# Ledger of designs, part 32: VH-VL binders against Autophagy-related protein 27 (ATG27)

Target 1, 150 residues: Autophagy-related protein 27 (ATG27), of Vanderwaltozyma polyspora (a7tfh9r21to170)
Amino acid sequence: LKCANNRVLRKYHIDKHSAKKSVARDTPPSKTTEKWYVNPCEEHPADDIYDGCDKSDDICGIVMVDLPVFNKDPFVIKRIEATDMASFTATEESNALVLRYTGISWGQNMVAANIRYFCDKNSNEDEITSSIWANNDISIIIKGPSGCKK
Short names: E, the ipSAE of ESMFold2; O, the ipSAE of OpenDDE; V2, 0.75 times the mean of E and O plus 0.25 times the DockQ between their complexes.

## First folded at step 22 (VH-VL; framework fv_navenibart)

Design aa2 (from j4 with heavy chain A107G I110Y; at its last look DockQ between E and O 0.73; V2 from the best seeds 0.00; counts 0 for: pae E 3.4 > 2)
Fold by ESMFold2, look of step 22:
Structure aa2 (fold): chain C 150 residues (1-150), chain A 121 residues (1-121), chain B 107 residues (1-107)
Amino acid sequence: as target 1 above (150 residues)
Amino acid sequence: QVQLVQSGAEVKKPGSSVKVSCKASGYTFTDYWMNWVRQAPGQGLEWIGQIWPGDSDTRYNAKFQGRVTITVDKSTTTAYMELSSLRSEDTAVYFCARLEFEGWTEGFDYWGQGTTVTVSS
Amino acid sequence: DIQMTQSPSSLSASVGDRVTITCKASQSIRSYLNWYQQKPGKAPKFLIYKASSLQSGVPDRFSGSGSGTDFTLTISSLQPEDFATYFCQQYYSYPYTFGQGTKLEIK
């Protein structure tokens, strides 16, 4: 996104930060890892992205599974990428900057992503504090400077 | 109804300056980029620069070598473009244009009528 | 700067003809391309955004296609009011740049 051109996003420090998180889950007989990368603004260069993400991604989610039955390296089984092919809106709630992406491809399905930014003036970096699946949508909470007005 | 009305034609000598105005109406002036684009006789279009009227943030095409200044007056909803050190190759029609945007799409949806600037001895 | 090259520079066609105009970018601009129509003595009119989406009020005979570096504007059944000069414009990166134009004349 050119965040400087967006009437809502231009008011926030969102153009200076990205956020990453990796979450491991036991899913016997396998192990599952979810990796999330959020970088909505092209003004902030994409760096340190996960293998399998594209530099043009606003959101990249990678699900990897270790399948001990096959004795092979972990494999990517799902990739969720929000790019300029998705639909996008930005809104202000009373205590959060909210980004909504729809039309994100997931296998043969479509998913939506809701990214909520909460201001934390005590941090100089964004942190993903929650990533929750509900009804085929991903909700991500980010706490840090991006949610603070300029 | 969105409308952009520009100042009248100007004839200038080389080395002088010109300041073109663009009066905007029918929309929230401070919430859209205002752009300037010129067209030399028989030539294509050339982007000069833009201003965000809400905070006067500007971006210029490097080709104009610091010769251009874009400003706004929010009280009259008017944008201005001033081009200095005029040369004969600056002879063109100068347009103001509003940038419409949504997500990853953007384009010049409303244009002024154009202001002819002629630079001659 | 990204150069935009249009072909042809000039084109003659009859009412009812199918007309295509091409626009090539000097590097990939994904689908970040607009088309404009300009009649003599007038400002450009916005026709197509994001390579293929019609602006409100633009007749269905206009269509756009392409991505990356190669783009086309098509008029499926040319009408007398369609002869004008057509410009492509990229908005992938600054500065915004335009093609040199294609003048469409009726035979």
Scores: ipSAE 0.373, ipTM 0.788, lowest interface PAE 3.4, mean pLDDT 89
Fold by OpenDDE, look of step 22:
Structure aa2 (fold): chain C 150 residues (1-150), chain A 121 residues (1-121), chain B 107 residues (1-107)
Amino acid sequence: as target 1 above (150 residues)
Amino acid sequence: QVQLVQSGAEVKKPGSSVKVSCKASGYTFTDYWMNWVRQAPGQGLEWIGQIWPGDSDTRYNAKFQGRVTITVDKSTTTAYMELSSLRSEDTAVYFCARLEFEGWTEGFDYWGQGTTVTVSS
Amino acid sequence: DIQMTQSPSSLSASVGDRVTITCKASQSIRSYLNWYQQKPGKAPKFLIYKASSLQSGVPDRFSGSGSGTDFTLTISSLQPEDFATYFCQQYYSYPYTFGQGTKLEIK
C-alpha cells in the first residue's frame, strides 16, 4: 500500500514500522510454528522478512511443522499472503486503526484478514499480540507506534 | 457530485509568473491529494506536483523544483499552482486532478476543465 | 524518471473492431499502471487502474493486461464514443509519468 495516499493511513505512524511474530506450540507428535509478518506500507521497506515471504507482501503468514521423530527440518504446511491482488479498506474504529484485506489466497481458498492496530506510545516496535482464525478470516491485533496518530 | 473548476486562460510574457486556481467541491477537500498536470499542445501529460490539503504536504516533480509552488486555501477549498520564470515551453493546458485511493485504486478520478497558459513574447 | 512509451502513436479503426494499444515502461513498474481516455478539449478520463482493474462506470469492453514493463489496453468492440486519445500512466514511483498517447481515429 501507498499509505501516504490513503486519507486514513497517512494519519498514523504505520508507514514507519512492521510487525513480526513467531510462535511455536506443541502439536503432538509434532511442533507447529506460526510466523506472521505485517508490513502494509510500501514506504517502509521489508528488510527483515521470514523465508518464504515476499518483500511485497502486506501480510505473510507461515505455518511450519516440525516432526522431531523423523529428525528432519521443519516444513511449511500453510502459507498466507496478502498482496496487491487483494482488496483493502482502512477505517478508524474506537481507538483502533483497522485494515481489512479480502481476497487473500490461501491455497485454493480465499480468506479475509482484519488487522487492528492499537496505539502504544511507550513502545518503539509493533507487537503482534494476537493472531486468530475465525469464520475463515484471520484477525491480527498489533500494539505499538503504528497505531498512533502523527 | 465532485467538481473541480479552474480559473480562466492566461497569457504571459517570458520571465513572468502565473497562478492557476482550482476550486474543489462535492467531497472532503482535505482527504485527497490534489495534483497538477499539464499538457503541451499535441503532447502527452506531465505531472507537476501534488498537495495534501489537510496539512499542505507537498511533492513536486524535480523538473519544476524551484519554479513551482502548490498551495491550498482550505476555507475556500481551492488549490493553487504558481509557476514562475515562465518560458515558451511552459505553454500548455494545466489541469488539477484529484487522486483517488480506494482499495488498490490509485488514479486521477476527477479533473478540472483545464486552464490554458500561453507564454509568448 | 520512468519513461512510458505507447504504441502505436495513432491508429485507425472501425466501429466493432478489436483494438489493442501497448504501453512500455523503461523499467519494471509492477502493476502500477493506469489508463486514461481523453477527448479533444476535455480532461482525461480514468479507465483502468492497477494494469487490469476497470474503474467504476467504465464499460467492460475495455480491459487491461500486463505487468513489469509491458502493458496492453484492449477494446473488444469499438464504439463510436471510443474514438479518442488514450494515455498510460505509471504510479510506481515519483514523479508520475505518462505515455505520449495513442490517438484512435475513425477509419
Scores: ipSAE 0.470, ipTM 0.833, lowest interface PAE 1.6, mean pLDDT 92
ESMFold2 (binder alone), look of step 22: mean pLDDT 93; pTM 0.947

Design aa3 (from j4 with heavy chain F101M; at its last look DockQ between E and O 0.09; V2 from the best seeds 0.00; counts 0 for: pae E 6.8 > 2, placed apart)
Fold by OpenDDE, look of step 22:
Structure aa3 (fold): chain C 150 residues (1-150), chain A 121 residues (1-121), chain B 107 residues (1-107)
Amino acid sequence: as target 1 above (150 residues)
Amino acid sequence: QVQLVQSGAEVKKPGSSVKVSCKASGYTFTDYWMNWVRQAPGQGLEWIGQIWPGDSDTRYNAKFQGRVTITVDKSTTTAYMELSSLRSEDTAVYFCARLEMEGWTEAFDIWGQGTTVTVSS
Amino acid sequence: DIQMTQSPSSLSASVGDRVTITCKASQSIRSYLNWYQQKPGKAPKFLIYKASSLQSGVPDRFSGSGSGTDFTLTISSLQPEDFATYFCQQYYSYPYTFGQGTKLEIK
C-alpha cells in the first residue's frame, strides 16, 4: 500500500516499520514453526523477509514443519499472502489502528486478516504479540511505534 | 454534490508567474489528495503534483520541481497551483482533480472545469 | 518515469461497432491502471480503475482488461455519446503518467 495515500494510515508511523515473528513449537513427531511478516506500506521497503515471502506482500504467513527423523530440512506446508489483489480497509478504533484484508490466499482457500496496531511509544520496533486463527480469519496484534499517530 | 470550481483563463508573458485556484465543495477537503494536471493543446495529460490539504504534504513531478508551488487554504477549501518562469510550452489547460483512494486503488474521480493558461510574447 | 503508449492514436467507427483501444506501459504496472473519457472542452471522466473495474454509473458496454504492461479498453457496442478521446493512466509509481490519448471519431 501507499500508506501516505490512505487517509487513515498516513496519520500513523506505520510507514516506517515492519513486524516479524517466528515461533517454533513441538508437534510430535515433528516441530512446527510459524512465521509472520507484516509490512503494509511500500514506503518501507522490505529488506529481510522470510524465504517464501515476496517483498510485495503486505502480509506473509508461513507454517513450516520439521521432521528430523524423516527429513533433515524443514518444509513449508502452508502459506498466506496478502497483496494488491486483496481488498483492504483501515479504520480507527478505540486505541487501535485496524487493518482488514479480505480475499487473502491461504492454500486453496480465501481468508481474511485483521491486524490491530497498538501504540507503544517506548518501543523502537513493532512486535507481533499475537497471531490467532478463528473462523477462517487470521487475527494479528502488533504493539509498537506503528500504532502511534504522527 | 462534490465539485471543483477553478479560476478563469490567464494570459501571461514568458518569465512571469501564474496562480490558478480550485475551490472544492461537497466533501471533506482535508481527506483527499488534491492534484494538478495539465493538457497542452491537442496533447495528452501531464501530472504536475499533489497536496494533502490536511497537513499541506506535497509531491511534485520532478519536471516542474523548482517552478511549481501547490498550496491550500483550508478555511476556504481552496487549492492553488503557482507556476513560475513561464514558457510558451506551459500553454495548456490546467485541471485540478481529486484523488479517490480505496485500498490499493487510486483514481481522479472529480475534476475541475479547467483553466486555460496562455503564455505568449 | 513510466511511459504509457496508446494504440491507435485515432480510430474511426460507427454506432454499434465493437471498439478496442490498447495501452502499453514501458514497465510492469501490475493492475494499477485507470481509463478516462474526455470530450472537447471538458475535463476527463473517470471510467475504469484497477485495469478492469467499472466505475459506478458507467455503462457496462465499457470494459477493461490486462495486467503487467498490456491493457485494453473495450466498448462492446458504440453509442453516439461514446465518441471522445480516451486516456489510460498508471498509478503504479510517481509521477503519475497518462497515455497520449486515443481519439474515437465517427466514421
Scores: ipSAE 0.738, ipTM 0.895, lowest interface PAE 0.8, mean pLDDT 93
Fold by ESMFold2, look of step 22:
Structure aa3 (fold): chain C 150 residues (1-150), chain A 121 residues (1-121), chain B 107 residues (1-107)
Amino acid sequence: as target 1 above (150 residues)
Amino acid sequence: QVQLVQSGAEVKKPGSSVKVSCKASGYTFTDYWMNWVRQAPGQGLEWIGQIWPGDSDTRYNAKFQGRVTITVDKSTTTAYMELSSLRSEDTAVYFCARLEMEGWTEAFDIWGQGTTVTVSS
Amino acid sequence: DIQMTQSPSSLSASVGDRVTITCKASQSIRSYLNWYQQKPGKAPKFLIYKASSLQSGVPDRFSGSGSGTDFTLTISSLQPEDFATYFCQQYYSYPYTFGQGTKLEIK
């Protein structure tokens, strides 16, 4: 009901798609991996989401550190989950559909997420093209069909 | 009363163009996609394209890309579809249709009466 | 483009019969399928969205089912006013595409 009854979101294909991506960073002697799953509407969970994410999540982020030089197993340093119960707003900016989730707790910290969707009429699926941390916030850019008006 | 009223029948020669109008009333014109769909005699339905009246954003079926232009006039709440380089196989009834988007609906809930376009010589 | 294939192309039945019309997509469209009814000389009438949800004002004898690639429209007890051509239409991806139609004739 969240997306279907939202005046902004109902105009977009966001109710038909989800997106996921794994991003690796070189942080010697470690390697940092971020795994993201974004599905703001409840109708289309991905079948093969990352371990530690729930199909009912609007946003799931898993940040892991791997120390392959020392032959150690990866371990999770951040886990962020937002469901449809989190604080949620949708707005239109000049060329983007923007979803903002606030009031997400992680340990003793509060986290906000900003998801920007840009239309790509030539793609059949959403692609996460950027994930950038700024202070306590995560900014995610998605290009694909979800940012296109119905 | 939600209504779409289209312009009258047209007879055209091959190679010419046609512009069909669709006057909308009874709803907020800028809150719904306006679509065009055609039906050749005794045949099925074929989607031509759509326009978002608020900003004139358009999407066309690739089959018609380069020959079709969909426009709106917000002040008269009227949509237009122009098809150029007409061929005999373009003979059809042309419908405008509103895309309903409330709830989980995404369907053509209101249709114009249709405009018959005949291409012959 | 996603092709929609209906079966049968035409069908005859008696008043009171249960009739079933099928629609097959060339690839998964999940449940993003509409059904329309069209009588001769008229514009299509919207019946069912999301494969199985009835539009307001549509009689309860109409029902839809299916997901993925295979879909059905069922009329549980055929009435004389149900003589028409029925179309499925996918809205999973652009372009929107329609089945070729099923003409329902009452014996």
Scores: ipSAE 0.034, ipTM 0.663, lowest interface PAE 6.8, mean pLDDT 85
ESMFold2 (binder alone), look of step 22: mean pLDDT 93; pTM 0.950

Design aa4 (from j4 with heavy chain F101I; at its last fold request DockQ between E and O 0.86; V2 from the best seeds 0.00; counts 0 for: pae E 2.01 > 2)
Fold by ESMFold2, look of step 22:
Formats: sequence, structure tokens, C-alpha cells
Structure aa4 (fold): chain C 150 residues (1-150), chain A 121 residues (1-121), chain B 107 residues (1-107)
Amino acid sequence: as target 1 above (150 residues)
Amino acid sequence: QVQLVQSGAEVKKPGSSVKVSCKASGYTFTDYWMNWVRQAPGQGLEWIGQIWPGDSDTRYNAKFQGRVTITVDKSTTTAYMELSSLRSEDTAVYFCARLEIEGWTEAFDIWGQGTTVTVSS
Amino acid sequence: DIQMTQSPSSLSASVGDRVTITCKASQSIRSYLNWYQQKPGKAPKFLIYKASSLQSGVPDRFSGSGSGTDFTLTISSLQPEDFATYFCQQYYSYPYTFGQGTKLEIK
């Protein structure tokens, strides 16, 4: 996205940050790892992204399964990437900047994603505080400087 | 009705300046980039620059940098383009155009009627 | 600057013909391309955004296709009101640039 051109996004510090999160869960006999990367603005070039994500992704979500008792390398079971092939809108709620992506392809399905940014002036980095992928809906909450007005 | 209405035709001498106005109506002036584009007789279109009326942030085509100034008056919802040190090759129709943006889509959806500027020796 | 080259520069056709106009970018612009129609003495009229999406109110006989460097505007069955000059325009990077135009005239 050219965030400086967008009438909503240009009001926010969103063009200077990305956010990452990795969560591991025990699912015996396996271990499941879920990774998220959010970088909506092309003004902030991607660096140090997760393997399996593309530098052009606005949103990348990866779920991996690790089966160590079977002496197997981890493998990807889910991948979602929101790019310029999706539809996008930005809106303001009373205390959040909301980014909505629709028309994200995942196999034969269409997926929607809602990214809600809350301002945290005490941090110089964005943090993903919630990430939920339920069927065809993705909800992500980010707290940090990106949700703060310039 | 959304519309852009430009000032009338100008005849200028080489070395002088011209200032074209573009009055916007029917929409929130400060929510859209205002652009200037010119078309020499029988020629294609050439982008000159843009301004964000809310804060007067500007971007210019480098070919015009130093000779062009784009400004706005928010109280009259009017944009201006001033081109200095006029040469005969500056003879063209000058258009203002609103840039509509949605996500990864940007397009000039509303155009002014054009202002003919003739630079004659 | 990204150079946009249209072909043909001029084209004669009859009502009912299928017409194809091409536009080539000097580097990849992904799908960040618009098409405009301009009649003599008038400002351009916006037709197609993001290579293939029709603007509201544009007849469905118009279609756009392509990505990367090669793009096509097609009119499936030419009507009398379609005789005009057509321009492509890239918005991938600044400065915005236009093709030189394709004049579509009646045979």
C-alpha cells in the first residue's frame, strides 16, 4: 500500500513499522507453531521476515507442525498471504485504526482479515496481542506506535 | 455534483509566468489529492504534480521542479498551478484532476475542463 | 521514469468491429494501470482501473487485461460514440506517465 497517499492511513505512524508474532502450542505427539507478519505500507520495506513469507505481503500467516518423535522436519499446514490482489479499506473507530482486507485467496476459499491498531505511546515497536484465524476470518490486534496519530 | 472549474485561456510572452486556478465543488476538498496534467497540441498527457490540500504536501514531476508551484486555498476550495519562465514548448491545455484512491487503486476520476495557455513570441 | 508505449498510434474501424489497443511499460508495473478515453476538445474520461476493472457507468463492451509490462484494452463491438483517443496511464511509481495515445477513427 502507498500509505502516505491514503486519506486515513496518512494520519498515522503506520508507515514506519511492522509487527511479528510466533506462538507455539503443545499438541502431542506434535508441536504446532503459528507465525504472523503484518507490514501494510510499502514505505516500510520488509526485512527479517519469516521463512515462507514474501517481502510484498501486507499480511502473512503460517501454521507449522513439528513431529519430533517421528524424526521429521517441520512442515507447513496453513499459509495465508494478503497482497495487492486483495481489496482494502481503512477506517477509524473511536480508539482504533482498522484495516480490512477482503478477497484473499486461500485454496478455493475467499478469506477476510481485520487488523485493528491501538495506540501505545510507551512502545517504539508494534506488538500483535491477538491473532485469531477461524475458517475464513482473520482477526489481528496490534498495539504500538502505528495506531498513534502523527 | 462533483466538478472542477478552471480559469480562462491565457496568452503569455516567453519568460513570463502563468497561474491557473481550479475551483472544486461537490466533495470534501481536503480528502483528495489534486493533480495538474498538461497536453500540448496534438500530443499526449504529461503529469506535472500534485498537492494534498489538507496540509499542502506537494510532489512534482522532476521535469518541472524549480519552475512550477502548486498551492491551494482551503477557504475557497481552489487549487492553483503557477508555471514560470514560460517557453513556447509550454503551450498546452492544462488540466486539474482529482485523484481517487481506494487501496491499491489510484485514478484521475474527475477532470477540469482545461485551460489553454499559449506562449507566443 | 516508466515509459508507456501504445500501439497502434492510429486505427480505423467500423461500427460493430472488435478493436484491440495495446500498451507496453518499460518495466513491470504489476497491474497498476488505468485507461482513459478522450474526445476532441474534451478532458479525458476515466474507463478502467487496475488493468481490468471497469469504472461505474462504463459499458461492458469495454474490457482490460494484462499485468507486468503488456496490457490490452478491448472494445468487443464498436459503437459510434467510441470513436476517440485512448490513453493508458501507470501509477506504479512517480512520476505518473501516460501512453502517447491511440486514435480510433471511423473507416
Scores: ipSAE 0.572, ipTM 0.848, lowest interface PAE 2.0, mean pLDDT 91
Fold by OpenDDE, fold request of step 25:
Structure aa4 (fold): chain C 150 residues (1-150), chain A 121 residues (1-121), chain B 107 residues (1-107)
Amino acid sequence: as target 1 above (150 residues)
Amino acid sequence: QVQLVQSGAEVKKPGSSVKVSCKASGYTFTDYWMNWVRQAPGQGLEWIGQIWPGDSDTRYNAKFQGRVTITVDKSTTTAYMELSSLRSEDTAVYFCARLEIEGWTEAFDIWGQGTTVTVSS
Amino acid sequence: DIQMTQSPSSLSASVGDRVTITCKASQSIRSYLNWYQQKPGKAPKFLIYKASSLQSGVPDRFSGSGSGTDFTLTISSLQPEDFATYFCQQYYSYPYTFGQGTKLEIK
């Protein structure tokens, strides 16, 4: 997105930051790694993105499974990505900036993503604090400077 | 109800300047980029620049940068385009146009009626 | 700057004809292309956005297709009010640029 061209997003520091998170969990007999990269604004060039993500992705979510017992390399079981083929809306809610993406490809399905930004004036980095699936939609919560108004 | 109404035709000498106005009505003036586009006789369209009336953020076509100034008066919901050091090649119809944006999509959905600017010795 | 080239520059057709206009970008613009209609003495009118989406109120005889560098505007059955000049416009990057126009005249 050209965030400066959006009447809502241009009011926030979202054009200067991205959020990145990787969480590994034991899932016997495997290990599961969930990776998220959120960079909605093209004004902030993507860097150090995860393998399998594109620099043009507003949202990239990857779930990888490692099966050490079988001496196999980790493989991607699911990928979510929001591109310009999706629909987008930005709204201001009580104490939150909300980005909604619809028409996101998830395997053979189409899903929606809601990203809620909460302002943290004491942080210089965006932090993904939550990523939850519900009703085939993904809800992501980010706390950091992006949620703060300019 | 949404409309853009521009000022009248101008005849100018080379080296002078012209200032065209565009009065906006029927929508929230501060929530849309206002653009200026010109069209020389029998030619295509050329984007000049744009302004965000809410904070006067501006973008210019480098071709015109240094000679063009785009401004707004929020109290009258009017946008202005001033072009200096006029040349004969600046003879054209000048349009203001509102830019509608939805997600990644951008389009000039509302246009002024155009202002003819003639530069001649 | 991204150059937009339309083809043809002009064409003649009759009412009821199927008309096709092409627009080529000097580099990929994905689907960030609009089409406009302009009649003499008037401002351009917004027709199609994002290469293939029809603007509200525009007759469905108008359609757009393409992505990357090659785009097409099609009028399935030409009506008397469709004789005009048509322009493509990219908004992939600044500055915004237009094709040189295609003048559709009555045969």
Scores: ipSAE 0.830, ipTM 0.920, lowest interface PAE 0.6, mean pLDDT 94
ESMFold2 (binder alone), look of step 22: mean pLDDT 93; pTM 0.950
OpenDDE, look of step 22: ipSAE 0.763; ipTM 0.902
ESMFold2, fold request of step 25: ipSAE 0.513, 0.556, 0.517; ipTM 0.834, 0.824, 0.824
ESMFold2 (binder alone), fold request of step 25: mean pLDDT 93, 93, 93; pTM 0.947, 0.947, 0.946
OpenDDE, fold request of step 25: ipSAE 0.806, 0.826; ipTM 0.912, 0.918

Design aa5 (from j4 with heavy chain G54Y, light chain R30K S31R; at its last look DockQ between E and O 0.84; V2 from the best seeds 0.00; counts 0 for: pae E 4.0 > 2)
Fold by ESMFold2, look of step 22:
Order: structure tokens, then sequence, then C-alpha cells
Structure aa5 (fold): chain C 150 residues (1-150), chain A 121 residues (1-121), chain B 107 residues (1-107)
């Protein structure tokens, strides 16, 4: 995104940060790893991204499953990449900057992503504090400087 | 009713300047980039520059840098484009155009009627 | 600056014909391409954004396709009101640049 050109996003420090998080879950008979990377603004170069993500991704989500009982290498079961192929809107809720991506393809399904930024004036870095699936929608909460107005 | 209405035609001498106005109505003037585009007779379109009316942040096509000034008056919701050191090749129709910019959509969705500027000795 | 080259420069066609206009960018512009229609003495009218997405109110006989450097505008069944000049325009990088235009003349 050209965030400095967007009438909502240009009000925020969002163009200076990215955020990522990796979570592992035991889901017998398998193990599941979920990795998220969020970098909406092209003004902030993609850096420190997970393997399997593209530098042009605004959002990259990778879900991997390890099935050791079947003598299989870990494999990706879900890859969510929000790029310029998606639709995008930015809105302001009472205490959050909200980014909504729609039209993200996963197989034959369409996925939507909602990214809510909350200001944390005491932090120098964005932190993903929540990532929750509901149906085919992913909701991510980020706390940090990006949610603070310039 | 979203509308851009421009000032009338101008005839100018080489070396002089011209200032074209563009009155916006029917929308929140400070929420959209205002652009200027010109079209020489029988030719294609050429982007001149843009302004963000809220804070007057401007961008110019380098071809016109140093000769063009784009400004706004928020109280009258009017944009202006001034082109100096006019040459005969500056003869064109000058359009103002509103840029719709959301996500990855960038397009000139509303245009003024155009202002003909003729530069002749 | 990214050069946009249209072909053909002009085209004659009859009502009901299928018409294809092409636009080539001097470097990849991904899908960041718009199409505009301009009738004589009028300002351009926005038709298509993001290479293939039709603006609201534009008849479905218009369509766009392409990515990278090669793009097309297609009118599936030409109507009398489609007589105009058509321009492509890239918005991948500044300055915005336009193709030189394709004049569609109805026989």
Amino acid sequence: as target 1 above (150 residues)
Amino acid sequence: QVQLVQSGAEVKKPGSSVKVSCKASGYTFTDYWMNWVRQAPGQGLEWIGQIWPYDSDTRYNAKFQGRVTITVDKSTTTAYMELSSLRSEDTAVYFCARLEFEGWTEAFDIWGQGTTVTVSS
Amino acid sequence: DIQMTQSPSSLSASVGDRVTITCKASQSIKRYLNWYQQKPGKAPKFLIYKASSLQSGVPDRFSGSGSGTDFTLTISSLQPEDFATYFCQQYYSYPYTFGQGTKLEIK
C-alpha cells in the first residue's frame, strides 16, 4: 500500500513498522505452527520475513502441520497472502485503526483479514497480541506505535 | 452532486504566466487529492501534479518542476494551478481531476470541464 | 518515467463488432492500469481500474485484461455511443503517464 497517500493511513505511524508472531500448538496426533507477518505500507521495506512469505505481502499467514506418526515432513496446510490482488479499506474505530483486506484466496475460498491497531505510546515496536480465526476470517490485534496518530 | 468547475479560456504571450482555478463542490474537499492534467491539441494526456488540500502537500511531474505551482484555498474549496514562463508548446486544455485513492485503487474519477490556454506571440 | 504505448492509433469498426485495443508499458506495472474514454470536446471518463475492474455504471460490454507490461481493453459488441478516443494510464509510479490514445471511429 502507498500509506502516505491514503486519507486515513497517512494520519498514523503505520508506515514505519511491521509485526510478526509465531505460535506452536500441540494438536495430537499432529503439531501445528502458525506464523503471521503484517507490513501494510510499501514505505516500510519488507524485512525479517518468514520463509514462505513474499516481500510484497501486506499480510502473510502460514499454518504448518507436522505428522510424525505418518513419517511425513512438516507441510503447509494454509497460506494466506494479502497483496495488491486483494481489496482494502481503512477505517477508524473509537480507539483503533482498522485495516480490512478482502478477496484473499485460499483454494476456492475467499478469506478476509481484519487488522486492528491499538496505540501503545510506550512501545517502539508493534506486537501482534491476538490472532483469531472465525469461519474464513482472520482477526489480528496489534499494539504499538502504528496505532498512534502522527 | 460532485462537480469541478474551472475558470475560462486564456490567451497568453510567451514568457508570461497563467493561473487556472478549479472550484470543487458536492464532496469533502480535504479528503481527496486534486490533480492537474493537460492535453495539447490532438494529443494525449500529461499529468502535471497533485495537491492534498488538507495540508497542501504537493507533488509535481519533474517536467514542470520550477515552472508550476499548485495551491488550494480551503475556505472556497478551490484549487489553482499556475504555470510560468509559457511557451507555444504549453498550448493545451488544462483539466483538474479528483483522485480516488483507497487501497490499491487510484483513478481520476471526476474531471473539470477543462480550460483552454493558448500561447501565441 | 514509464512509457505507455497504445495500438492501434486509430481503428474503424461497425456497430456490433468486437474491438480490442492494446496498451504496453515500458516496464512491469503489475496491474496498476486504468482505462479512460474521451469523446470530442469532453473530459475523459473513467472506465476500468486495476486493469480489469469495471467502474460502476460502465456497460458490461467493456472489459479489461492483462498484467505486467501487456494490457487490453475489449468492447464485445460495439455501440454507436462507443465512438471515442481511449487512453490507458499507469499509476504504478510517479509521474502518472498515459498512452497516446486510440481513436475509435464507427464506420
Scores: ipSAE 0.284, ipTM 0.760, lowest interface PAE 4.0, mean pLDDT 89
Fold by OpenDDE, look of step 22:
Formats: structure tokens, C-alpha cells, sequence
Structure aa5 (fold): chain C 150 residues (1-150), chain A 121 residues (1-121), chain B 107 residues (1-107)
């Protein structure tokens, strides 16, 4: 997104940061790793992104499964990405900056994503505090400077 | 009703300056980029620059850099485009146009009626 | 700057005809292309965005296609009110640039 051209996004520091999260959990007999990369603004070029994600992705979600018993490298089982083919809206709701993406491809399905930014003036980096699937929608919560108004 | 109403035709000498106005109404003036686009006789359209009325953030086509100034008066919801050091090649119809932005889509959805600027000795 | 070249510069057609106008970008602009219609003495009118999306209120006889460098505007069945000049416009990068226009005249 060209965040500077959006009447809502241009008010926030979202054009200066990206968020990244990797969470591993035991899923016997495997280990599942969920990775998220969020960088909505093209004004902030992607730098260190996960393998399998594109630098142009506003949102990239990867689910990897590791089967230690087989001593093989983890493999990707799911990927979600928001590109310029998706729909987008930005709104200000209840002290949060909310980005909504629709028409996101996730395998053979189309899903929606809601990203909620909360301002944390004491942090220099965005942190993904939550990533939850509900009703074929992904909800991501980010705390950090991006949620703060300029 | 959303509309942009521009000032009247101008006739200028080479080397002089022209300032065209664009009065916006029917929408929140500060929430949209206001753009200036010109069209020489029988030619295509040429983007000049844009301004974000809320804080007067501006972007210019490098072709006009140093010669064009885009400003706004928020109290009257009016945008201005001033072009200096006029040349005969600056003869054109000048349009103001609102930029609509949604997601990855940008478009000039509302246009002024145009202002004819003629530069001749 | 990205140059936009339309083809043809002008064409003549009759009411009911299928008309195709082409726009070519000097480099890939993905799908960041708009189409406008302009009648003499008037400002351009917004028709199509994102290469193929029809603006609200525009008749569905208008359609757009393409991606990358090659784009097409099609009028499936030309109506009397469609005789005008059509412009493509890229918004992939600044500065915004337009094609030179295609004048659609009555045959």
C-alpha cells in the first residue's frame, strides 16, 4: 500500500515499521511453527522476511510442520498472503488502527484479515501480540509505534 | 454534491506567472489529495502535482519542480496552482482533480471544469 | 518516467460496433491502470480502475483487461454517447502519466 495516499494510514507511524512473529508449538508427533510478517506500507521496504514470503506482501502467514522423527527439514503446509489483488480498508476504532483485507488467498480459499494496531510509545518496534483464526478470518494484533499517530 | 469549480481563463505573457484556483465542495476537503493536471491543445494529459490539504504535503512532477507551487486555503476549501516563468508550451487547459484512494486503487474521480491558460507574446 | 502509448491514436466506428483500444506501458505497471473518457470541452470521466474494474455508474459494455505492459479497453457495442477520446493512466509510480489518447469518431 501507498500509505501516504490513505487518509487514515498517513496519520500513523505505520510507514516506518514492520512486524514479524514466529511461534512454535508441539503438535505431536510433529512440531508446528507459525510465522507472520506484516508490512502494509511500501514506504517501508521489506528487509528480513521469511522464506516463502514476497517482499511485496502486506501480510504473509506461513505454517510449517517439522517431523523430527524423520529427520527432515520442516515443510510449509499453509501460506496466506495479501497482495494488490485484495481489497483493503483502514479505519480508526476504539483507540486502534484497523486494517481490513478481504479476498486474501490461503490455499484454495479466500479469507479476510483484520490487523489491529495499538499504540505503544515506549517501544521502538512493532510486536505481534496475537494471531487468531476465527470464521475463516485471521485477526492479528500489533502493539508498537505503528499504532501511534504522528 | 461533490464538485470542483475552477477560476476563469487566463491570458499571460511569456515570463509571467499564473495562479489558478479550484474551489472544492460537497466533501471533506482535507481528506483527499488535490491534483493538478494540464492538457495542451490536442494533446494528452500531464500530471503536474498534488497536495494534501490537511498539512499541505506536496508532490510535484519533476518537470515542473521549481516553477510550480501548489497551495490550499482550508478556510475556503480552495486549492491553488501557481506556475511561473511561463512559456508558450505552458498553453493548456489546467484541471484540478480529486484523487480517490482505496486499497491499492488510485483514481481521479472528480474533476474541475478546467481553466484555459494561454501564453502568448 | 513511465511512458504510456495508446493505439490507435484515432479510429472510426459505427453504432453497435465492437471497439478495442490498446495501451502499452514502457515498463510493467502490474494492474495499476485507469481508463478515462473525455468529451470535447469537458474534463475526463473516470471509467475503469485497476485495469479491469468498472467504476460505479459506468455501463457494462465497457470492459478493461491486461496486466504488466499491455492493456485493453473494450466497448462491446458502441453507443452514440461513447464517441469521445479515451485515455489510459498509470499510477504505479510517480509521476502519474497518461497515454496520448484515442479519439473514437463516428464512421
Amino acid sequence: as target 1 above (150 residues)
Amino acid sequence: QVQLVQSGAEVKKPGSSVKVSCKASGYTFTDYWMNWVRQAPGQGLEWIGQIWPYDSDTRYNAKFQGRVTITVDKSTTTAYMELSSLRSEDTAVYFCARLEFEGWTEAFDIWGQGTTVTVSS
Amino acid sequence: DIQMTQSPSSLSASVGDRVTITCKASQSIKRYLNWYQQKPGKAPKFLIYKASSLQSGVPDRFSGSGSGTDFTLTISSLQPEDFATYFCQQYYSYPYTFGQGTKLEIK
Scores: ipSAE 0.488, ipTM 0.847, lowest interface PAE 1.1, mean pLDDT 92
ESMFold2 (binder alone), look of step 22: mean pLDDT 93; pTM 0.945

